# VH-VL binders against q8ixk2r445to577: the designs that were tried, part 239

Target 1, 133 residues: q8ixk2r445to577
Amino acid sequence: FFGMLQNKGLTDYCFDYNPPDENQIVGHQVILYLCHGMGQNQFFEYTSQKEIRYNTHQPEGCIAVEAGMDTLIMHLCEETAPENQKFILQEDGSLFHEQSKKCVQAARKESSDSFVPLLRDCTNSDHQKWFFK
Short names: E, the ipSAE of ESMFold2; O, the ipSAE of OpenDDE; V2, 0.75 times the mean of E and O plus 0.25 times the DockQ between their complexes.

## First folded at step 12 (VH-VL)

Design xj2 (framework fv_axatilimab; at its last look DockQ between E and O 0.84; V2 from the best seeds 0.81)
Fold by OpenDDE, look of step 12:
Structure xj2 (fold): chain C 133 residues (1-133), chain A 120 residues (1-120), chain B 107 residues (1-107)
Amino acid sequence: as target 1 above (133 residues)
Amino acid sequence: EVTLKESGPALVKPTQTLTLTCTFSGFSLSTHGVGVGWIRQPPGKALEWLANIYWRDHKYYNPSLKNRLTISKDTSKNQVVLTMTNMDPVDTATYYCARIPYGDYYFDYWGQGTMVTVSS
Amino acid sequence: DIQMTQSPSSLSASVGDRVTITCLASQDISDFLAWYQQKPGKAPKLLIYDASSLESGVPSRFSGSGSGTDYTLTISSLQPEDFATYYCQQHDNRPLTFGGGTKVEIK
């Protein structure tokens, strides 16, 4: 699966990554933003290694969850996907993080008009449902 | 200032189609994250969600009524229209349109509502 | 559909009283819960969203709490203008659903 990763509950919002430097793509938080499909900021791929890849160009970025965190941070992809980069996109649309055993949920950030994907206990929330478009 | 106002017939006969128009100001459906929804309330009863429409013309309906409902927008006129077919006395209610922020599902600004009575 | 059950359906209180209204969802709604105030002949007014976020302009005596399936609206000190009907609404899943309402009356 590839393309825009869109949330069901939060209408027309997608995974979005906009690194400050296009040549240094790691270390920043993945956010949610209006689905527009412009550039590479909203292009993601779910791979056979259970990675969510941001960039198909070298070096490739993969979404990771750092220890003790509930945010999604961009790391470099590795030959063998590390445990903190493994996700299961279920048939029901839930995005399950294997290591934390939590689900990715669209959540409101500090500002009322800002949103981010966060790890939360798995529920049947539409905000935890995702699909590629 | 955000305002919404419902307009349409106060009386509808059974089996006829209801057409309601929501005219709003203070915001635009060309702005991302903005939506408008319709909610109704029978006299002395609770609220029931009918339909939502968003800036990119995403539409959502109450499944129990979706076969009877059509929602549309005219962004240039700041209007949202709701049609409901095959009206029945049970559909007698005050109908509200309300604004939805940030692609969400709650309503932060409401119209005053318009009472619609279905009677022969 | 998610059923929202409010309790009590009505209550009598005096000015200055602490008032608590409960909303129970038939499933976990992940804190996506809104509270509205409605006075007779008027449209509902948004008080709280996301379970505990106070809408701009709403007095601080209103507060929301809860998680999972259980949520509460609290009025710390009831004022004369607070006598009204209150509704909860889950904004997690479609179809959107409201509670049955709680009428707060003068004792």
Scores: ipSAE 0.887, ipTM 0.950, lowest interface PAE 0.5, mean pLDDT 95
Fold by ESMFold2, look of step 12:
Structure xj2 (fold): chain C 133 residues (1-133), chain A 120 residues (1-120), chain B 107 residues (1-107)
Amino acid sequence: as target 1 above (133 residues)
Amino acid sequence: EVTLKESGPALVKPTQTLTLTCTFSGFSLSTHGVGVGWIRQPPGKALEWLANIYWRDHKYYNPSLKNRLTISKDTSKNQVVLTMTNMDPVDTATYYCARIPYGDYYFDYWGQGTMVTVSS
Amino acid sequence: DIQMTQSPSSLSASVGDRVTITCLASQDISDFLAWYQQKPGKAPKLLIYDASSLESGVPSRFSGSGSGTDYTLTISSLQPEDFATYYCQQHDNRPLTFGGGTKVEIK
């Protein structure tokens, strides 16, 4: 799948990646932002290696979750996808992170009006459902 | 600052179509992520969700009433309209419109409500 | 559909009492729960969203807690203006559903 990765429960919110330096795409957190489809910030690809790729830029970025963390961070893609970069996008729209056994949920960043994707225990929440558009 | 006001008939005969208008101020459906929903409350009973509409015209309906409900908006007039067909005495209730923030499913500002009686 | 069960259906309490209202969801709703206050003859007013986040302008004596399927609204020191009916609402899944309400009477 390729396009804007949208949340079901938070209508018209999309994965968004806005690194401060176009030439340094590694190490920053993926956020949620209102879907607009303009520029390069909201286009991702779900690959046969179970990666979520930010590949409108070279070198390509892949979303990862570091051990013990719940935040989605941009890493460089590898020839063989590392375990912390593997997500299963299920038929019901849930986005399962294999290494942690948790699901991606749209979450309010504490004490703010900002939203981010975070790992949480898997439920049937619409806020844990994602689709490409 | 944020206000919503429901308007429409107080009395409707069975089988008629109810049309309710929500007129609001202090926000616009041009604001990203904002929506308006409709909720009803029969006298002395619990709240029942009817429908939501969002700024880019995404619409969600209560499945138990989906074939009877239509929701639409006029962003330039700050209005949302709910139409409900084939009214029945069981539909007697106070009807509220309410604002939805962040594209979510909860309601942060409510209108005062309008009572609709369905009588033969 | 997610069924929301509130308890008790009604209660009486004195000014100054700590009041607790319970809401049980038929499935895990991931803390996506709102609480509303409805005074007689008036529209509901949002108190809490995301299980524990206070809406702006809501008095600090109101708090929300819980997780999974079990959620609680607490009024730490009941005031005369708090007599009302309280509703929970899950904002986790469509269709949106409300609890049956808890009527709080000040005795």
Scores: ipSAE 0.707, ipTM 0.901, lowest interface PAE 1.4, mean pLDDT 92
ESMFold2 (binder alone), look of step 12: mean pLDDT 93; pTM 0.952

Design xj3 (framework fv_axatilimab; at its last look DockQ between E and O 0.83; V2 from the best seeds 0.00; counts 0 for: pae E 2.4 > 2)
Fold by ESMFold2, look of step 12:
Structure xj3 (fold): chain C 133 residues (1-133), chain A 120 residues (1-120), chain B 107 residues (1-107)
Amino acid sequence: as target 1 above (133 residues)
Amino acid sequence: EVTLKESGPALVKPTQTLTLTCTFSGFSLSTHGVGVGWIRQPPGKALEWLANIYWRDHKYYNPSLKNRLTISKDTSKNQVVLTMTNMDPVDTATYYCARIPYGDYYFDYWGQGTMVTVSS
Amino acid sequence: DIQMTQSPSSLSASVGDRVTITCLASQDISDFLAWYQQKPGKAPKLLIYDASSLESGVPSRFSGSGSGTDYTLTISSLQPEDFATYYCQQHDNLPLTFGGGTKVEIK
């Protein structure tokens, strides 16, 4: 799939990637932002290798979660997807991270008005349901 | 200052259609990713969710009532309108509109409510 | 549909008491639980969202806790203005559902 990856429980919020330097897309956190489709910040591809790929810019980035962490960060894509970059988008909309065995949930960033996708124990929450638009 | 206010008839006869208007200020439904929902409360009873509408016109209805409910917005007037067909005495309640932040499903600011009585 | 069950349905307490109200969900709601206060003749007022996050302007004597299916609203030192009915609401899944309410009366 290719498009904006939207959350069900936070209506009209999408994965968004806005690195401060367009020439350095690795190492920054994926956030959630109001879906708008403007520019390249909200377009991702879900690949046959189970990657969530930021490929509207070169070099291509793949979303990863580092061991022991719960945040989604951008890594370079590899020829064979590493385990920490594999997500299963299930038929019910849950987004399962294979290595950690946790699901992606829309979460409030601390005490802010900002939201991020984070790994949490899998539930049937609408806030753990995702779909491409 | 965020405010919401419900308006509409206080008395409706059975089978008639109820139209309620929520007029709000201090936010806009066109620019902020927020929503407005409708909730009712029969006298002495618990709250019941009716419908939500969001800034990009996403709409959700209580499935028990969805054949009777229509929600719409007029962004230029800062208004949300709920229409409920085929009113019955069991629909007698105070009707509230409320703001929904962040596209979520909870209500952070409520109107004062308007009592609607359905009887002859 | 997620059923929300509150207990107790009513209670009486003295000013200064610690008051605890519980809310049980029929399934795991992932901490997506809100609490509202409603005084007679008034609209509900949001106290807590996301199980434990205090809404701006809500006194710190109010706190929320719990996980999974079991959630609690606590008033650490009851004040005269806390006379009200309290409702929980899951904001996890549609359709949105509320608990039956807990009436708190000041002795």
Scores: ipSAE 0.527, ipTM 0.856, lowest interface PAE 2.4, mean pLDDT 91
Fold by OpenDDE, look of step 12:
Structure xj3 (fold): chain C 133 residues (1-133), chain A 120 residues (1-120), chain B 107 residues (1-107)
Amino acid sequence: as target 1 above (133 residues)
Amino acid sequence: EVTLKESGPALVKPTQTLTLTCTFSGFSLSTHGVGVGWIRQPPGKALEWLANIYWRDHKYYNPSLKNRLTISKDTSKNQVVLTMTNMDPVDTATYYCARIPYGDYYFDYWGQGTMVTVSS
Amino acid sequence: DIQMTQSPSSLSASVGDRVTITCLASQDISDFLAWYQQKPGKAPKLLIYDASSLESGVPSRFSGSGSGTDYTLTISSLQPEDFATYYCQQHDNLPLTFGGGTKVEIK
């Protein structure tokens, strides 16, 4: 699967990554933004290694969850996907993080009108449903 | 200032189609993160969600009524239209349109509502 | 569909009283819960969204709390203008659903 990764509960919002430096793509948080399909900042791929890859030039970035965190951070992809980069996109649309055993949920940032994907306990929330478009 | 106002017939006969128009100001359905929904309330009863429409024409319907409902928008006129077919006395209610922020599912601004009575 | 059970259906209170209204969801709604105030002959007014976020312009005596399936609206000190019917609404899943309402009356 590839393209825009869109949330169900948060209508027409997609995974979005826009690093300050296009030559330094790692270390920043993935956010949610209006699905616009322009550029590379909303183009992702779910791979056979269970990675969510940010498709740009080499080296490619892969979404990871750092220890003790509930945010999605961009890391470099590795030949063998590390445990903290493994996700299961399930048939019901839930995006399950294997290591934390939590689901990715669209959430509002505190005291802001912006949104981010966060790890939360898995529920049947539409905000935890995702699909590629 | 955000305002919404419902318009349509106050009386509908059974089996006829209800057409309601929501005219709004203070915001635009060309702006991302904006939607408009319809909610109804029978006299003395609770609220029931009917349908939502968003800036990019995403539409959602109450499954219990979806075969009877059609929602559409005219962005240039700042209007949202709801049609409901095969009206029945049980559909007698005050019908509200309301604004939805940020592609969400809650309603931050409401119209005053329009009472629709279904009677022969 | 998610059922929203609101309690009590009605209550009597005096000005200055602390009022608590409860909303129980049939499943975990992940804090996506809104509260509305409705006065007779008027449209509902948004008070709280995301379980605890106070809508702009709403008095601070209103507060929302809870998690999972259980949520509460609290009026810390009831004012004369607060006598009304209150509704909860889950904004987590379609179809959207409301509670049955709680009428706050003058004792």
Scores: ipSAE 0.890, ipTM 0.951, lowest interface PAE 0.5, mean pLDDT 95
ESMFold2 (binder alone), look of step 12: mean pLDDT 94; pTM 0.957

Design xj5 (framework fv_axatilimab; at its last look DockQ between E and O 0.81; V2 from the best seeds 0.79)
Fold by ESMFold2, look of step 12:
Structure xj5 (fold): chain C 133 residues (1-133), chain A 120 residues (1-120), chain B 107 residues (1-107)
Amino acid sequence: as target 1 above (133 residues)
Amino acid sequence: EVTLKESGPALVKPTQTLTLTCTFSGFSLSTHGVGVGWIRQPPGKALEWLANIYWRDHKYYNPSLKNRLTISKDTSKNQVVLTMTNMDPVDTATYYCARIPYGDYYFDYWGQGTMVTVSS
Amino acid sequence: DIQMTQSPSSLSASVGDRVTITCLASQDISDFLAWYQQKPGKAPKLLIYDASTLESGVPSRFSGSGSGTDYTLTISSLQPEDFATYYCQQHDNRPLTFGGGTKVEIK
């Protein structure tokens, strides 16, 4: 799958990656922003290796969650996907992170009106459901 | 200042169609992430969600009433319209429209409500 | 569909009392819970969303807590203007559902 990765429970919000330095895409957090499809910030590829790739830039980035953390951050993609970069997009729309055994949820960033994807215990929440467009 | 106001008939006969208009100010449905929903409350009873409409025309209905409800908007007039068919005395309630922020499912500003009585 | 059960259905309290109201969801709602206050003849007013986040302008004596299926609204020191009916609403899943309400009356 390729396109904008949208949230069901937070209507018309998409994964967005807007690093402060366009020449250094590693190590910054993925956010949620209103879907617009402009400027290449909202285009991701879900691969056969279960990666979520940001491949509109070289070198390509893959979304990861570091051990013990709940934030989605950009790493460099590797030839064989590391365990912390593997996500299962289920047919029901849940986005499961294999290593942590948790699901991606749309969450409000504390002390702001901003939203981010975070790992949380898996539930049937609409805020844990995602689809490509 | 965000305000919403419901308008429509106070009295409707059984089987008739109810049309309610929500007119609002202080925000626009051309603004990102904003929606308007309808909620009703029978006298002395709890709140019941009816329908939501969002700025890009996404529409969601209470499935228990789905075949009876139609929601639409006129963004240029700052209006949302709810139509409910085949009214019955059990539909007697105060009807509210309310604003939805961030594409979510909760309501941060409510209209004053309009009482609709369904009686012979 | 997610059923919301509020307890108690009514309570009597005095000014200055600490009041707690419970909301039980039929499944885990991931902290997506709102609380509303409604006075007679008036529309509901949003107090809390995301289980514990106060809406702008809501007094700090109101707080929300809980997780999973069990949620609580607390008024730390009841004021005269707080006598009202309180509703919870899950904003986790469609269809949106409300609790049955808790009427807080003057003792």
Scores: ipSAE 0.682, ipTM 0.892, lowest interface PAE 1.4, mean pLDDT 91
Fold by OpenDDE, look of step 12:
Structure xj5 (fold): chain C 133 residues (1-133), chain A 120 residues (1-120), chain B 107 residues (1-107)
Amino acid sequence: as target 1 above (133 residues)
Amino acid sequence: EVTLKESGPALVKPTQTLTLTCTFSGFSLSTHGVGVGWIRQPPGKALEWLANIYWRDHKYYNPSLKNRLTISKDTSKNQVVLTMTNMDPVDTATYYCARIPYGDYYFDYWGQGTMVTVSS
Amino acid sequence: DIQMTQSPSSLSASVGDRVTITCLASQDISDFLAWYQQKPGKAPKLLIYDASTLESGVPSRFSGSGSGTDYTLTISSLQPEDFATYYCQQHDNRPLTFGGGTKVEIK
């Protein structure tokens, strides 16, 4: 699966990554933003290694969860996907992080108009449902 | 200042179609994250969600009434229209339109509501 | 659909009283819960969203708490203008659903 990764509960919001430096793509947090599909900011791919890849150009970026964190951070992809980069996109739309055993949920952050994907206990929330568009 | 106002007939006969218009100001449906929803409330009863429409014309309906409801918008006029077919006395209620922020599902600004009575 | 059950359906209280209203969801709604105040002949007014976030302009005596399926609206010290009907609404899943309401009456 590839394209915009859109949330079901939060209408027309998608995974979004906009690194400050195009040549340094790692280390920043993935956010949610209005789905627009412009550039590479909202293009993601779910791979057979259970990675969520941001960039198809070298070096490729993969979403990771750092120890003790509930945010999604961009790391470099590796030949063998590390445990903290493995996700299961279920048929019901839930996005399950294997290592933490939590689900990715659209959540409000800091201000009322800002949203981010966060790890939360898995529920049937539409905010934990995702689909590629 | 955000304002919404419902307009339409106060009386509808059974089996007829209800058409309600929500005219708003202080915000625009051209702005991302903005939506407008319709909620109704029978006299002395609780609130029931009917439909939502968002800036990019995403539409959502209450499944129990989906086959009877149509929601549309005219961004240039700052209007949202709700049509409901095959009206019945049970549909007698105050109908509200309300603003939805940030692509969410709650309502932060409401119109005063318009009472619609379905009677022969 | 998610059923929202409010309790009590009505209560009598005096000015200055602490008032607590409960909303129970039929499933986990992940803190996506809003509270509204409605006075007779008026439209509902948003008080709280996301279970505990106070809407701008709402007095601080109103607060929301809870998680999972159980949520509470608290009025720390009831004021004369607070006598009204209160509704909860889950804003997690479609179709959106409201509680049955709680009428706060003067004792």
Scores: ipSAE 0.886, ipTM 0.950, lowest interface PAE 0.5, mean pLDDT 95
ESMFold2 (binder alone), look of step 12: mean pLDDT 93; pTM 0.953

Design xj6 (framework fv_axatilimab; at its last look DockQ between E and O 0.85; V2 from the best seeds 0.81)
Fold by ESMFold2, look of step 12:
Structure xj6 (fold): chain C 133 residues (1-133), chain A 120 residues (1-120), chain B 107 residues (1-107)
Amino acid sequence: as target 1 above (133 residues)
Amino acid sequence: EVTLKESGPALVKPTQTLTLTCTFSGFSLSTHGVGVGWIRQPPGKALEWLANIYWRDHEYYNPSLKNRLTISKDTSKNQVVLTMTNMDPVDTATYYCARVPYGDYYFDYWGQGTMVTVSS
Amino acid sequence: DIQMTQSPSSLSASVGDRVTITCLASQDISDFLAWYQQKPGKAPKLLIYDASSLESGVPSRFSGSGSGTDYTLTISSLQPEDFATYYCQQHDNRPLTFGGGTKVEIK
């Protein structure tokens, strides 16, 4: 799958990655932003290795969750996907993180107008459902 | 200041089509991820969700009424229009429009409501 | 569809009382629950979203709690302006559904 990764329960919000330095794509948090399809900030690839890849340019970025954390952070992709970079996009639309056994949910950043994807216990919430456009 | 106001007929006959207009101010459906929804309440009864429309034209309908409902918007007039076909006396209710923040599913500002009676 | 069951359907209380209203969802709604207050002849007013977040301008005597399927609205010290009907609404899944309401009356 390739395109914008949209949330069902937070209408018109997409995964977005806008690192401060285009030459340093590693280490920053993925956010949710209004879907627009401009530039490459909102284009991701879901691979056969269960990776969510950022825009497929070299060096390739892959979304990861570090042990004990609930935030989605950009790491470098590897030839064989590390366990912390493996997500299953299920038929019901849930986005399951294999290592933590949690699901990605659209969440409000505290006391703000901003939203981020975070790991939470898996439920049937529309806010835990995602699809490519 | 965010305000919404419903307008339309107070009385319709069975089988007629109801058209309600929500006119709002203090926000726009052209520039941010907000939406407008319609909710009704029969006299003395609970609230029932009808439909939502969002700034990018996503439209969601109560599936129990989907074949009867159409929601549309005119962003230049700050209006949202609900059309409901084949009205029946059981559809007698107060109809509200309300704002939906951030693309979510709850309603932070409500209009005063307009009572619609369906009777011969 | 998620069914929302409120209890009680009505209650009588005095000014100064602590009032609790419960809302039970037919499935886990992940804290995506809103509470509204409605006075006779008026539109509903949002009190709480995300189970426990107070909407701007809502008095601190209102609080929301709960998780999973079980949620509670609490009024710590009932005021004269709080006599109204209260509705819960899940904002977790489409279609959006409301509880049946709880009427809070003067004892």
Scores: ipSAE 0.704, ipTM 0.890, lowest interface PAE 1.3, mean pLDDT 91
Fold by OpenDDE, look of step 12:
Structure xj6 (fold): chain C 133 residues (1-133), chain A 120 residues (1-120), chain B 107 residues (1-107)
Amino acid sequence: as target 1 above (133 residues)
Amino acid sequence: EVTLKESGPALVKPTQTLTLTCTFSGFSLSTHGVGVGWIRQPPGKALEWLANIYWRDHEYYNPSLKNRLTISKDTSKNQVVLTMTNMDPVDTATYYCARVPYGDYYFDYWGQGTMVTVSS
Amino acid sequence: DIQMTQSPSSLSASVGDRVTITCLASQDISDFLAWYQQKPGKAPKLLIYDASSLESGVPSRFSGSGSGTDYTLTISSLQPEDFATYYCQQHDNRPLTFGGGTKVEIK
């Protein structure tokens, strides 16, 4: 699966990554933004290694969850996907993080009208449902 | 200042189609993250969600009424229209339009509501 | 559909009282819960969203709490203008659903 990764609950919002430097794509948080599909900022791929890859150019970035964190951070992809980069996109649309055993949920950023994907306990929330478009 | 106002007939006969118009100001449906929804309330009863429409023509309907409802927008006129077919006395209610912020599902600004009575 | 059950359906209270209204969801709604105030002949007014976020302009005596399926609206010190009907609404899943309402009456 590839394209825009859109949330079901939060209408017309997609995974979005816009690094300050296009040549240094790692270390920043993935956010949610209006789905527009421009500039490769919203192009993601779910791979057979259970990775969510950002961009198709080298070096490739993969979404990771750092220890003790509930945010999604961009890391470099590795030949063998590390445990903190493994996700299961289930048939029901839930995006499950294997290592934390939590689900990715669209959430409001504190004291902001912006939104971010965060790890939360898995529920049947539409905000935890995702699909590629 | 955000304002919404419902307009339409106060009386509808059974089996006829209800057409309500929501005219709003203070915001635009050309702005991302903005939507407008319709909610109704029978006299002395609780609120019931009917439908939402968003800036990119994403439409959502209450499944229980889906086959009877159509929601549309005219962004240039700052209007949202709701049509409901095959009206019945049970559909007698105050109908509200309200703003939905940021792609969410709650309503932060409401119209005053318009009472619609279905009677022969 | 997610059913929202409010309790109590009505209560009597005096000015200055602490008032608590409960909303129970038929499933976990992940804190996507809003509270509204409605006075007779008027449209509902948003008080709280996301379970505990106070809407701009709403007095601080109103607060929302809870998680999972169980949520509470609290009025710390009831004021004369607070006598009204209150509704909860889950904004997690479609179709959107409201509670049955709680009428707060003067004792």
Scores: ipSAE 0.879, ipTM 0.947, lowest interface PAE 0.6, mean pLDDT 95
ESMFold2 (binder alone), look of step 12: mean pLDDT 93; pTM 0.949

